# Ledger of designs, part 24: VH-VL binders against Large ribosomal subunit protein bL25 (rplY)

Target 1, 192 residues: Large ribosomal subunit protein bL25 (rplY), of Marinomonas sp. (a6w1c8)
Amino acid sequence: MSLSINAVARTQEGKGASRRLRNEGLVPAVIYGGETAPVSISFKDNELLKAVGTPGFLTGLVEVTVEGKTEQVLVKALQRHPSTGAVMHMDLQRAQADKAITTRVPLSFINAAQSEGVSKQGGRLTVESKLAEVRCLPANLPEVLTVDVIKGQLDQIFHLSDVILPEGVELVSLLKGEDHDQPIARIGKSKR
Key: E = the ipSAE of ESMFold2; O = the ipSAE of OpenDDE; V2 = 0.75 times the mean of E and O plus 0.25 times the DockQ between their complexes.

## First folded at step 10 (VH-VL; framework fv_barzolvolimab)

Design X4 (from V3 with light chain D93N; at its last look DockQ between E and O 0.02; V2 from the best seeds 0.00; counts 0 for: pae O 10.7 > 2, placed apart)
Fold by ESMFold2, look of step 10:
Structure X4 (fold): chain C 192 residues (1-192), chain A 125 residues (1-125), chain B 107 residues (1-107)
Amino acid sequence: as target 1 above (192 residues)
Amino acid sequence: QVQLVQSGAEVKKPGASVKLSCKASGYTFTKYYINWVRQAPGKGLEWIARINPNSGKTYYNEKFKGRATLTADKSTSTAYMQLSSLRSEDTAVYFCARDTYYYDSGLYDEYFDYWGQGTTVTVSS
Amino acid sequence: DIVMTQSPSSLSASVGDRVTITCKASQDISSYVAWYQQKPGKAPKALIYAASSLQSGVPDRFTGSGSGTDFTLTISSLQPEDFADYFCQQSYNTPYTFGGGTKVEIK
């Protein structure tokens, strides 16, 4: 999937300029990375609100069009207003086709209801991590990573090593060794 | 107060071995990994290995695999590194450092938050 | 191995100066960067972790920034106790690697 959003270049920067942009219904952002200079931009607040709610926008490659020119980027940082939750600023990183990127990808746990742990042993799947951090070339970035829990038993803990990985995709935590195989879900007894 | 106290300086000949100690206090020893890092005179830092003091599980930089051996004694809260087949290029200050990684750590927050004072190892004929 | 290229290798500054040190990773390491201060004959001391988070007990004149491949340590107003060597370190994958260091010396 190719997600896209339009942006407008801006020349005003800093705290005061950012506040004025937000008062005008615009959200300031910066595109950085690669070998080119950072570009200050803004998004229309309503358009950004729709985009942020779209699956894959915060975790996948996004095409940003600035004055007719399109760049492939990743959302790297997002600042929200502490009381309203409104997006106040975004940092975007340019993706380069021949350079590995690091980003978060959703985890999908399948077949929990069919597992013996859930169906016969009174267990319930508790998801402890909804995202996993991956390293891959941009072309290999998956939309989602699958964990098949069909063989799950009561009290079983699933770890990053249980994730089904497409070719060219690595889990960042596991680059540091097997002792970084973090738990991501478990089947445990529910009080309900 | 977290503290890592290392053993005293060592002078060795090429081909010998050395065993360095790192005594931890002020925290639960088994909850944090211990890393070993060295610094040759006038040089940068080089990571050697880490140990989980609870399980004894170790992970080595391939450069040192086969020569470095990490152990830990839970009863004395002491980590050890033995380096064998010493060469003159092993002359360095050796540090132990506490790793902030704990099982289920947050993103990006693994680093070495407390360091021992260092042990100088000199290898010369 | 991930190479951490740190620059400059040395700089001269006066008390009160703003000092900036950069570190470039040979690949995207997200925000898995720490910064350490080391004085002669002493162990490194952690300043910044997770690229921008301040270690407890470190003055707020130290700031870290960056993500991906380019990282910066800034000292907003250099103090006499800040003359030291500084190192970046990546914790993205093993072997953990350090920048070559930056000596900040009195001008």
Scores: ipSAE 0.383, ipTM 0.738, lowest interface PAE 3.1, mean pLDDT 87
Fold by OpenDDE, look of step 10:
Structure X4 (fold): chain C 192 residues (1-192), chain A 125 residues (1-125), chain B 107 residues (1-107)
Amino acid sequence: as target 1 above (192 residues)
Amino acid sequence: QVQLVQSGAEVKKPGASVKLSCKASGYTFTKYYINWVRQAPGKGLEWIARINPNSGKTYYNEKFKGRATLTADKSTSTAYMQLSSLRSEDTAVYFCARDTYYYDSGLYDEYFDYWGQGTTVTVSS
Amino acid sequence: DIVMTQSPSSLSASVGDRVTITCKASQDISSYVAWYQQKPGKAPKALIYAASSLQSGVPDRFTGSGSGTDFTLTISSLQPEDFADYFCQQSYNTPYTFGGGTKVEIK
């Protein structure tokens, strides 16, 4: 089940308007994507904070209700105040069941300790990337992607192509070409 | 005040199943993962699984996959763990524990700031 | 799975002593380490999170340090109530794993 949150349509736009909203305890946001025009909305600060603190809100599908209409969206961007960490703005992309979405999914590396590189050769796994951008239909959106490093050797570098992909899920970087197969982890000797 | 209250002690035969409960209070139940951790007598701690009470999504230690089943009832703010095909080595104190700390990436630091009092499960013939 | 090697398994100390417990991770886990205290018949209690952050309500004689693979819990001056078991935990990846524990006993 998707997370849900209520929002209000905004009547004013611009930097000044956004600032005023924030002063009123509201957080400006925008819903975009699909066949409909972007919609400027605002959240109550306290409600949004609760939502943001809920597992899966930033990485999964969210139901946003605006003036009685509910839409499924993904949080695509979250702007925070650089010092206080307060949410300043949020970009929400509409998700449609029949339309592919792109979002970042966390990577989970398993079996490092049992790998030959670590267990026998004295190496350690260093993770260079904990997130990967995927493309998939909303129904196929995974909560985590797994990288099995059980066969890892000392000095081995793992790449996006080593990720175990669920059915219907693609790695965006790999879609761009082989040269975009970025390193995500390596087994090496400790430099300390 | 945050509290996790677990069900009472269980005595089971090998091959049986047990279902433990963990009732949460003092906070928004759906906001935090619930983890299950066990501790055999005189032994260390072993992580079993976690559940997102809001979505129902579960994550299992491979060691327990197929035997452990986590569920959550949002209406009663209660998490459950069922463990089937019980063995003598399953004899342990079982704890539920709440996650805490949010990351900007949407991930969470999975340390456990509040714990249930534990439930003793004894498996013996 | 990430292995957390905790040492020592036990130690004897006196009130006022400086106590040091270490955990070594089988891989770089940045600062995703928590420390717990457990007394007999009780649930673990969180002491440290994020390797070095003190849990609310925990005395400042407890300090956590380290990053990457080597982590340390230090009790600057052992108090009577500090005799207990201590565990480290990695929160880097599932399955989350704990150290083997350290029993701090009265000398």
Scores: ipSAE 0.008, ipTM 0.531, lowest interface PAE 10.7, mean pLDDT 89
ESMFold2 (binder alone), look of step 10: mean pLDDT 91; pTM 0.931

Design X5 (from V3 with heavy chain K31S, light chain K24R; at its last look DockQ between E and O 0.59; V2 from the best seeds 0.00; counts 0 for: pae E 3.9 > 2)
Fold by ESMFold2, look of step 10:
Structure X5 (fold): chain C 192 residues (1-192), chain A 125 residues (1-125), chain B 107 residues (1-107)
Amino acid sequence: as target 1 above (192 residues)
Amino acid sequence: QVQLVQSGAEVKKPGASVKLSCKASGYTFTSYYINWVRQAPGKGLEWIARINPNSGKTYYNEKFKGRATLTADKSTSTAYMQLSSLRSEDTAVYFCARDTYYYDSGLYDEYFDYWGQGTTVTVSS
Amino acid sequence: DIVMTQSPSSLSASVGDRVTITCRASQDISSYVAWYQQKPGKAPKALIYAASSLQSGVPDRFTGSGSGTDFTLTISSLQPEDFADYFCQQSYDTPYTFGGGTKVEIK
């Protein structure tokens, strides 16, 4: 299912205008990137609240409709109220179908409980990275990347090179060389 | 108080080699990459290569592959760059710079936080 | 190679002015951008990393912004010590590449 949301173009900008929009149940946002100038928009608070709670909205492609025109975008930044968690502002980046994008994708570690390290050797999986940054065309963007730890042993460290990659998807860190193969999880015992 | 102190100016003839040094102090030498960057007179910056001083592993800009050689000496906390088959277009100031990336940090950002003072290399007949 | 196109190549400004320098990357490089200041005969000095994070010891009049392909460095109130050359640099992929530079001169 494609995720989509409607937005309204806005002409009022700046700190004071943003406060007035929020008081009226609207959340200010900006669409930027590509070859065009940034566009200021707003979302209805209730619609955005539902969308943010939907899996894939914050980590995947979203279709935004403004005045009958649609664009695919990525959520690049959120500002949340520190006390309530409400979304105060959102930055969106345009995704062009023919140009590679860079974004963060969730990591899913599977089969830890069945691994020898966890099931027989008293280990627990500690996840050190919940996201991995990828480069791909928009059409190839996965919802999640899998790391299969079934063969994990006590004290084993898993790295970005252990991530299962779909065709057309690259890990950005690994573009820079083998020494950028960062640890992402470990099987180990608790320390005092 | 991180410092990178580079060797003195060099004047070379075409076809010669030069070996530049970069002595590090004020931090754990083996925990950070060292990069080499040059700047020709009145021109921009050009990245040459980097070395992991712990492993000795190197990564070169293809433009310099085969002519540049990076080494590091852990005992003296000194990185070296040798550039062979010098040409007049190699006339530049050569900088060493510390990279913020290191294996144990899990660092996602990478940039050059400390630079040496530069070594001028002049290649002329 | 990722091309970093920096603009303008030079500008003249007075103390107290707000100045803005831009860099455009030839592809999406997320926030893998640093900004450096370089004075004549000196090595570059880091100002901003990760597109918008301020290096320790750098005054907060320096602000970085952007993500993806378009990045800016802003000096909110230019001081006498800020007249220098400025460079952006990408660290997304090797070879690491720099913008062509912006000379900020006294008006």
Scores: ipSAE 0.305, ipTM 0.729, lowest interface PAE 3.9, mean pLDDT 87
Fold by OpenDDE, look of step 10:
Structure X5 (fold): chain C 192 residues (1-192), chain A 125 residues (1-125), chain B 107 residues (1-107)
Amino acid sequence: as target 1 above (192 residues)
Amino acid sequence: QVQLVQSGAEVKKPGASVKLSCKASGYTFTSYYINWVRQAPGKGLEWIARINPNSGKTYYNEKFKGRATLTADKSTSTAYMQLSSLRSEDTAVYFCARDTYYYDSGLYDEYFDYWGQGTTVTVSS
Amino acid sequence: DIVMTQSPSSLSASVGDRVTITCRASQDISSYVAWYQQKPGKAPKALIYAASSLQSGVPDRFTGSGSGTDFTLTISSLQPEDFADYFCQQSYDTPYTFGGGTKVEIK
């Protein structure tokens, strides 16, 4: 089940308007995509903060309800205050069932401790990438991508191609070719 | 400083072939892709292909598959593009461009940060 | 292939004007967009990468924004040297594709 959050339609736009909203404890956002015109909305900052802290909100499908209408969206951009880290603005892209979406999905590395590189050879798994960008239909969007490192040896580097991909899911980097099979983790000696 | 210097203008007949060169300097040649992009007169930019100078791996726009051939000479830091079966529609300025990337949390975004000066190829009967 | 629809194809502006160029992708391409400036007889010059990152050496009057399908290049205050052609480019998938371009002319 997708996460849900409520928003209010905005009637005013611009930097000044956004500033005013923020002063009122609201966070401006925009919903865009598809054939429908973009819609300016605002969230309550406390509700948004809670949502942002919820796993899957930034990486998964979200249901946004505006004036009784619910839309399925993806968080595509999040602007944060440079000092406080507070969300200042959010871009939300509409998800359509028949249209491929692009989003970052968390990587989960499993069986590291049991791997030969770690268990027998004294290595440690170092994760270099915690996220991977995928292309898929909304219905195929995974919550997490798994990398099984059970066969990992000392000094082995794991790449995007080692990710177990569900059906219908593509890694965006690999769309560019095999040379873009980036490293995502390695088993090496602990530097600590 | 990074520089890409391309070969001179070419005039060819339809059906002929042309081979353009792009000499790179100021950086490690084998560490960056070389792309080829063309621009017909008064038109936009069209990506043709790219090559990994280190591995020799090439990636082609399907539109040019079979006609475009990319090569790279590590010893001279020079990339080449051969385009065969030339047509009038191939009349354009051809650019080589270095492909770089931006890294963000394990994700990579690529763009062309350095370009050659371009080579004009004219195909006319 | 991913189509980048750039608008407007041309615009006239004066020095000091705010200029906005838009590029729409035919599909969700996240932030895999670059912007280039091209002057007559010259090669394109990179301005923006990753949709919003300013290329080194480029004045900060140039700003890129957008994610997903809609992207914008903004020149906050047009300078004499900014009269040129501008192109967006997607690097999401091969073949890489460019917008049709925008000619920024003197009013």
Scores: ipSAE 0.585, ipTM 0.850, lowest interface PAE 1.0, mean pLDDT 92
ESMFold2 (binder alone), look of step 10: mean pLDDT 91; pTM 0.934

Design X6 (from W2 with heavy chain Y102T G106S L107G; at its last look DockQ between E and O 0.82; V2 from the best seeds 0.00; counts 0 for: pae E 2.9 > 2)
Fold by ESMFold2, look of step 10:
Structure X6 (fold): chain C 192 residues (1-192), chain A 125 residues (1-125), chain B 107 residues (1-107)
Amino acid sequence: as target 1 above (192 residues)
Amino acid sequence: QVQLVQSGAEVKKPGASVKLSCKASGYTFTKYYINWVRQAPGKGLEWIARINPNSGKTYYNEKFKGRATLTADKSTSTAYMQLSSLRSEDTAVYFCARDTYTYDSSGYPEYFDYWGQGTTVTVSS
Amino acid sequence: DIVMTQSPSSLSASVGDRVTITCKASQDISSYVAWYQQKPGKAPKALIYAASSLQSGVPDRFTGSGSGTDFTLTISSLQPEDFADYFCQQSYDTPYTFGGGTKVEIK
């Protein structure tokens, strides 16, 4: 099941045009990257609202259809209204099959309830990072990365290096060395 | 007020070593990494290495590994860089810079938000 | 190593001009770009981080944009104090690397 959304090409650009689009229930966006010129588009507000609420839309590959032509893209930037949370603008990057992409992928922490830290030692898993930034070819992009905490003990801290990585997937933070092995979760005392 | 104050200019002969200092003030020294960057005359900027002042852990640009040594003294809030086996191409202004990366980072890309004034090292051949 | 190709290497401009400086990375580096200003005999000063975020105390005539491989620094209305060298820097992977610089001079 691939994520997809329809868009309309737009010819009016600039500050005034963006305001008029939003007043008409449309959200301005741009597709750029690759060898071709950027394309200005818009999404229907109601369709975009549904899409943004769908798991994987903001973190995975999305097919965008503009006038019958489809492109595979990643959401790279999203501007929200500070008060309402409504999407005001989106930046989309073209994904090319032969070029590595960098994007955020959800982390799934499994088996916390069965760990000694939680089940026997009075601990609770606190998730500090729900996403990890990866580098991979588009074909290798996982929907989720798993951290198995079955062996977790009270006061244990889990780091990016504890993430189970599929073939062809690298964690961007770890490219910079072991001193960027950030904590992503911990089992801590629930009474504290 | 964050400040990084570096040691004074050095003139060295080829084959010698130099040790530069960078004294930090106005923030918790052990919370931020210190990077060293140099700029040769008429050239761009070149990253040398970084140090975690709390743990003493270091990471070096391979170009300088074996010649550059970073240390930090928590009690004086001072970072040091020693460069050995100097040659004429090591003539440059050497900067220390504070890295915005911390363990409490929100995942924003790091950069160098405060820089020392620079120390000129001249290697006469 | 990631190469940051900065252009132009120099430009001449007048006060009030719009100035655009570009950096192209040799691979996708997401938004791991900072921009620095350097005046003669001085240390670099951070202007922009994370490709588009304005450093505290920097005038809003400076704007950064881009993601992936192509990045731009724009000065919307050049002021006398803006004549300096400008550098981009990537922090995606070590060694951290800088663009070759752009000298902005009085026309």
Scores: ipSAE 0.476, ipTM 0.770, lowest interface PAE 2.6, mean pLDDT 88
Fold by OpenDDE, look of step 11:
Structure X6 (fold): chain C 192 residues (1-192), chain A 125 residues (1-125), chain B 107 residues (1-107)
Amino acid sequence: as target 1 above (192 residues)
Amino acid sequence: QVQLVQSGAEVKKPGASVKLSCKASGYTFTKYYINWVRQAPGKGLEWIARINPNSGKTYYNEKFKGRATLTADKSTSTAYMQLSSLRSEDTAVYFCARDTYTYDSSGYPEYFDYWGQGTTVTVSS
Amino acid sequence: DIVMTQSPSSLSASVGDRVTITCKASQDISSYVAWYQQKPGKAPKALIYAASSLQSGVPDRFTGSGSGTDFTLTISSLQPEDFADYFCQQSYDTPYTFGGGTKVEIK
């Protein structure tokens, strides 16, 4: 399930133009990727704010409609105002059905409370990585990756290799071998 | 300071083997991978293999599998690459390079931050 | 294998010129790109890592940019010591692969 948002094509570019857009309650963005030239667009700030707050918008496929044309894209970069946190610009990469994409996907750790390390041994699950970088075709992009920690013991470290991978999805870190199996969580007692 | 010092130039006949060395200093040898890269005259760079000096685990370019062998000596902080069944096309400068990846740090995206000075290997009849 | 297509293969420039070198990856490799400088008879020297991070000790006239498939190395104002070969490299997947190189020569 992809999210959808509307945008408007813009003809004026540059820092000044971007400032004007923002003053008008619009957020500049660019769609790029594939064989098609980049397209400068703008979002309504209120709509974008809502979208950004929606789970999956920043990590999943998004359908952007510009002047009646809809494209599937990934949010690749989001620039925020350093003081206010407001979105100032967004980079959107086109997703092509036959081209593998690389993007970060949320990790969901399940059954922590029921694990022996937590339930019996008094430990707590500490998540070190909330996202994992994956390679897959757009059609195979998961909304979330699951890590089942039900068998977790106190002081156990979970790694990328513990992630349940859907078909067609690869973890980028593991592409280079098992030595790149990064820790992503642990069950331990609080040090503080 | 980090330094990788490689062994001297080699001249070999086709079918022979060569073993190059790369001595590391200025850092914890077992903490960083060592990569081997070669460059034929007037050509680009080609990645051969990497080794984890701590575990001894190696990863090879398929092109060199069965012919290249990486080893590491912790006691001397020295990495080695042996290349067998040498061919004329193996004529190149061979570099060792330190990989920035470490298990205990983010390490991504990794790259080669320090390089040896290179070793020229010439294969000729 | 991931192919890194580097362009141009060579260029002539003068001191003070802005120089741009590009690398195109055969697939989306996020920011797993490094740039190296190599002078004749010397080993490559790291300039940029993670597509846009400047290696310690490297002048800030060197800038890396890009993500996904298109990457760029820019020298804002070419200095005499910058005439050399430059290479991009991907570390997204093994085998690690390099661009074909760009020779920056004196005009």
Scores: ipSAE 0.775, ipTM 0.897, lowest interface PAE 0.7, mean pLDDT 94
ESMFold2 (binder alone), look of step 10: mean pLDDT 92; pTM 0.940
OpenDDE, look of step 10: ipSAE 0.773; ipTM 0.898
ESMFold2, look of step 11: ipSAE 0.424; ipTM 0.757
ESMFold2 (binder alone), look of step 11: mean pLDDT 92; pTM 0.939

## First folded at step 11 (VH-VL; framework fv_barzolvolimab)

Design Y1 (from X6 with light chain D93E; at its last look DockQ between E and O 0.83; V2 from the best seeds 0.72)
Fold by ESMFold2, look of step 12:
Structure Y1 (fold): chain C 192 residues (1-192), chain A 125 residues (1-125), chain B 107 residues (1-107)
Amino acid sequence: as target 1 above (192 residues)
Amino acid sequence: QVQLVQSGAEVKKPGASVKLSCKASGYTFTKYYINWVRQAPGKGLEWIARINPNSGKTYYNEKFKGRATLTADKSTSTAYMQLSSLRSEDTAVYFCARDTYTYDSSGYPEYFDYWGQGTTVTVSS
Amino acid sequence: DIVMTQSPSSLSASVGDRVTITCKASQDISSYVAWYQQKPGKAPKALIYAASSLQSGVPDRFTGSGSGTDFTLTISSLQPEDFADYFCQQSYETPYTFGGGTKVEIK
């Protein structure tokens, strides 16, 4: 899902300026990438809080409007205050339609309850990775990637190679070779 | 305390083979991949291949596939690289390097945190 | 293969100067970049990994930044021991590739 939010350009940067913005109810951010110079921006805290709570904002394409100009971006980093959970800073990457992007996409594990490992063998699915890093063109960015565990057995480990991939989508870890086929979930014996 | 100690310099004729060693100490040898990288005189670095010392599984840069062979001896904590059909352009310093990636390091960034001192291989008539 | 285009190929600076070295990748490589220092006749030494994370034992005058295709290494206040060659490396996709290097000379 494509979402939108308005932002204001900022001229002052650095540690002191970022602290002052946050004290005034603004969240500093930067838009970078593509062939255009980085742009420092800020979001109103209340508007950003609503956006961050919206499904797809942190994992999908977002439309950001800065001084009347709109850019399609991805959220690449989000810094939160460790005690309050408040967003402290955001890094946004420009997405160009003809250039592949790299970003994290949610994983959805389906049919665990129906698997022999869970239904007959006393197992429980433990998810070890909620996201997978993909490479694709912006138009091919899926909202979610599915792992079907219907055939799972007790003690089975599921890996990145078990992810169902739409056309045009690659798993970044596997671009380094099949020895980087990291585990993402397992069916293990229930402790209780 | 991690240390990678490589074998001494080699002088070879074109068409020969060379086998280089890299002895690891100060860590669990089988838990980290070993990479091989070379540097020709006055040139940049070129990645050759990597090996998982635990399984013996290898992954080669296609440029070197068929000429490079990586092995590891768990009992001596030593990785080896053999390069065959040597030619003049293979003259370089060859490094082994420890990869920060372990099989269980889901999401951990990969780079070479420790390097051997290098072995000079000279190929000339 | 991913090409890492590093610039400048050499530079001269005085002790205390700020030095910036750039690498541009031929495609988006996220943050899969490391930076190494290499002194003559020695093996490379890791400085930065994951584009911006400082390797343990490396002085904090070294800073990495960037994501996607454009990456920088900055030395905030050049010291005499920082005279060396510097290389970027991508680990996004095999074969792993390195930038052509930057020779930093103290005036």
Scores: ipSAE 0.598, ipTM 0.824, lowest interface PAE 1.7, mean pLDDT 88
Fold by OpenDDE, look of step 13:
Structure Y1 (fold): chain C 192 residues (1-192), chain A 125 residues (1-125), chain B 107 residues (1-107)
Amino acid sequence: as target 1 above (192 residues)
Amino acid sequence: QVQLVQSGAEVKKPGASVKLSCKASGYTFTKYYINWVRQAPGKGLEWIARINPNSGKTYYNEKFKGRATLTADKSTSTAYMQLSSLRSEDTAVYFCARDTYTYDSSGYPEYFDYWGQGTTVTVSS
Amino acid sequence: DIVMTQSPSSLSASVGDRVTITCKASQDISSYVAWYQQKPGKAPKALIYAASSLQSGVPDRFTGSGSGTDFTLTISSLQPEDFADYFCQQSYETPYTFGGGTKVEIK
């Protein structure tokens, strides 16, 4: 199941045009990538707000329909208002079946309560990273990556290498070498 | 202030070896990776290798086919690169550069924030 | 290896001009791009990292943009000290690779 959202093609570009759109309750965006030229579009702010609040919208494949044409895209950049946090602009990259994509995927930690570190030693799981950046083909893009912490001990640190990787999925951090294995969680005592 | 000071120019014959040095100061030497990059005359930049001065772990560009060897001396905060079996194509300015990546802070996306002044290596018959 | 295709190779501009340099990656590399300035006989100097973050001490007339495969360095108003060579770099995976460079010359 893919997320979907409607957009309208724009004919006017530039900072002034973007400001006008926002004043009209629209959010400017651009779709780019592949052999097709970039397309300037706009979203209704209320629809976009709902979409952004939907799990997977910012981390998964999204179907964008523009003038009856539907494209699969990834949210690659999101600009927010520094004070209000409102979305001001979005960059959307076209997904191509035969081209590897880079995107962040949510991490899910399972069996924490049953781990010895938590159940017997009185620790708590603290998550330091909620997302991991991956490289894969669009067809192999997982909705979530799992980290099984069942064997976790008190004061144990979990790393990216502890992530269970599906077939065809690579962790971007490790593409630079095993010494880039970042910590993502820890079982420790609660601070008083 | 952070500084990387490299050794002086080298002139070598084909088949010889050269060992360059890069002395770091102004920061904790073992906390940051050191990269080596070269630039042939009038050409672009080419990444050679990286070393973790703390662990000694190294990563190399396969293009150099094991001809490059990186080492680091913690006591003197100095990184070294030895390049063997020199050929005319190795004529270039060689730079050391500090990597912003640290294990304790993700440092992503990493880049080279400080560079040495460069060392000219000339390989000629 | 990831190929960084930089364009143009050279350009002529005047003080006050807006200058744009482009770098295209051979694959999606997210925001793992840095930009450097190099003057004759000197080492490269970091300008931009993470595609759009300005290095400390660098004037704000330098801006980086882009994500995925297409990246841009912009100088909003060229200054006399900005005539130099510029390079993009990917830090997505080893081996790290650089663009071919852009020489910004005085018109």
Scores: ipSAE 0.796, ipTM 0.914, lowest interface PAE 0.6, mean pLDDT 94
ESMFold2, look of step 11: ipSAE 0.595; ipTM 0.810
ESMFold2 (binder alone), look of step 11: mean pLDDT 92; pTM 0.936
OpenDDE, look of step 11: ipSAE 0.788; ipTM 0.900
ESMFold2 (binder alone), look of step 12: mean pLDDT 92; pTM 0.936
OpenDDE, look of step 12: ipSAE 0.758; ipTM 0.888
ESMFold2, look of step 13: ipSAE 0.576; ipTM 0.804
ESMFold2 (binder alone), look of step 13: mean pLDDT 92; pTM 0.939

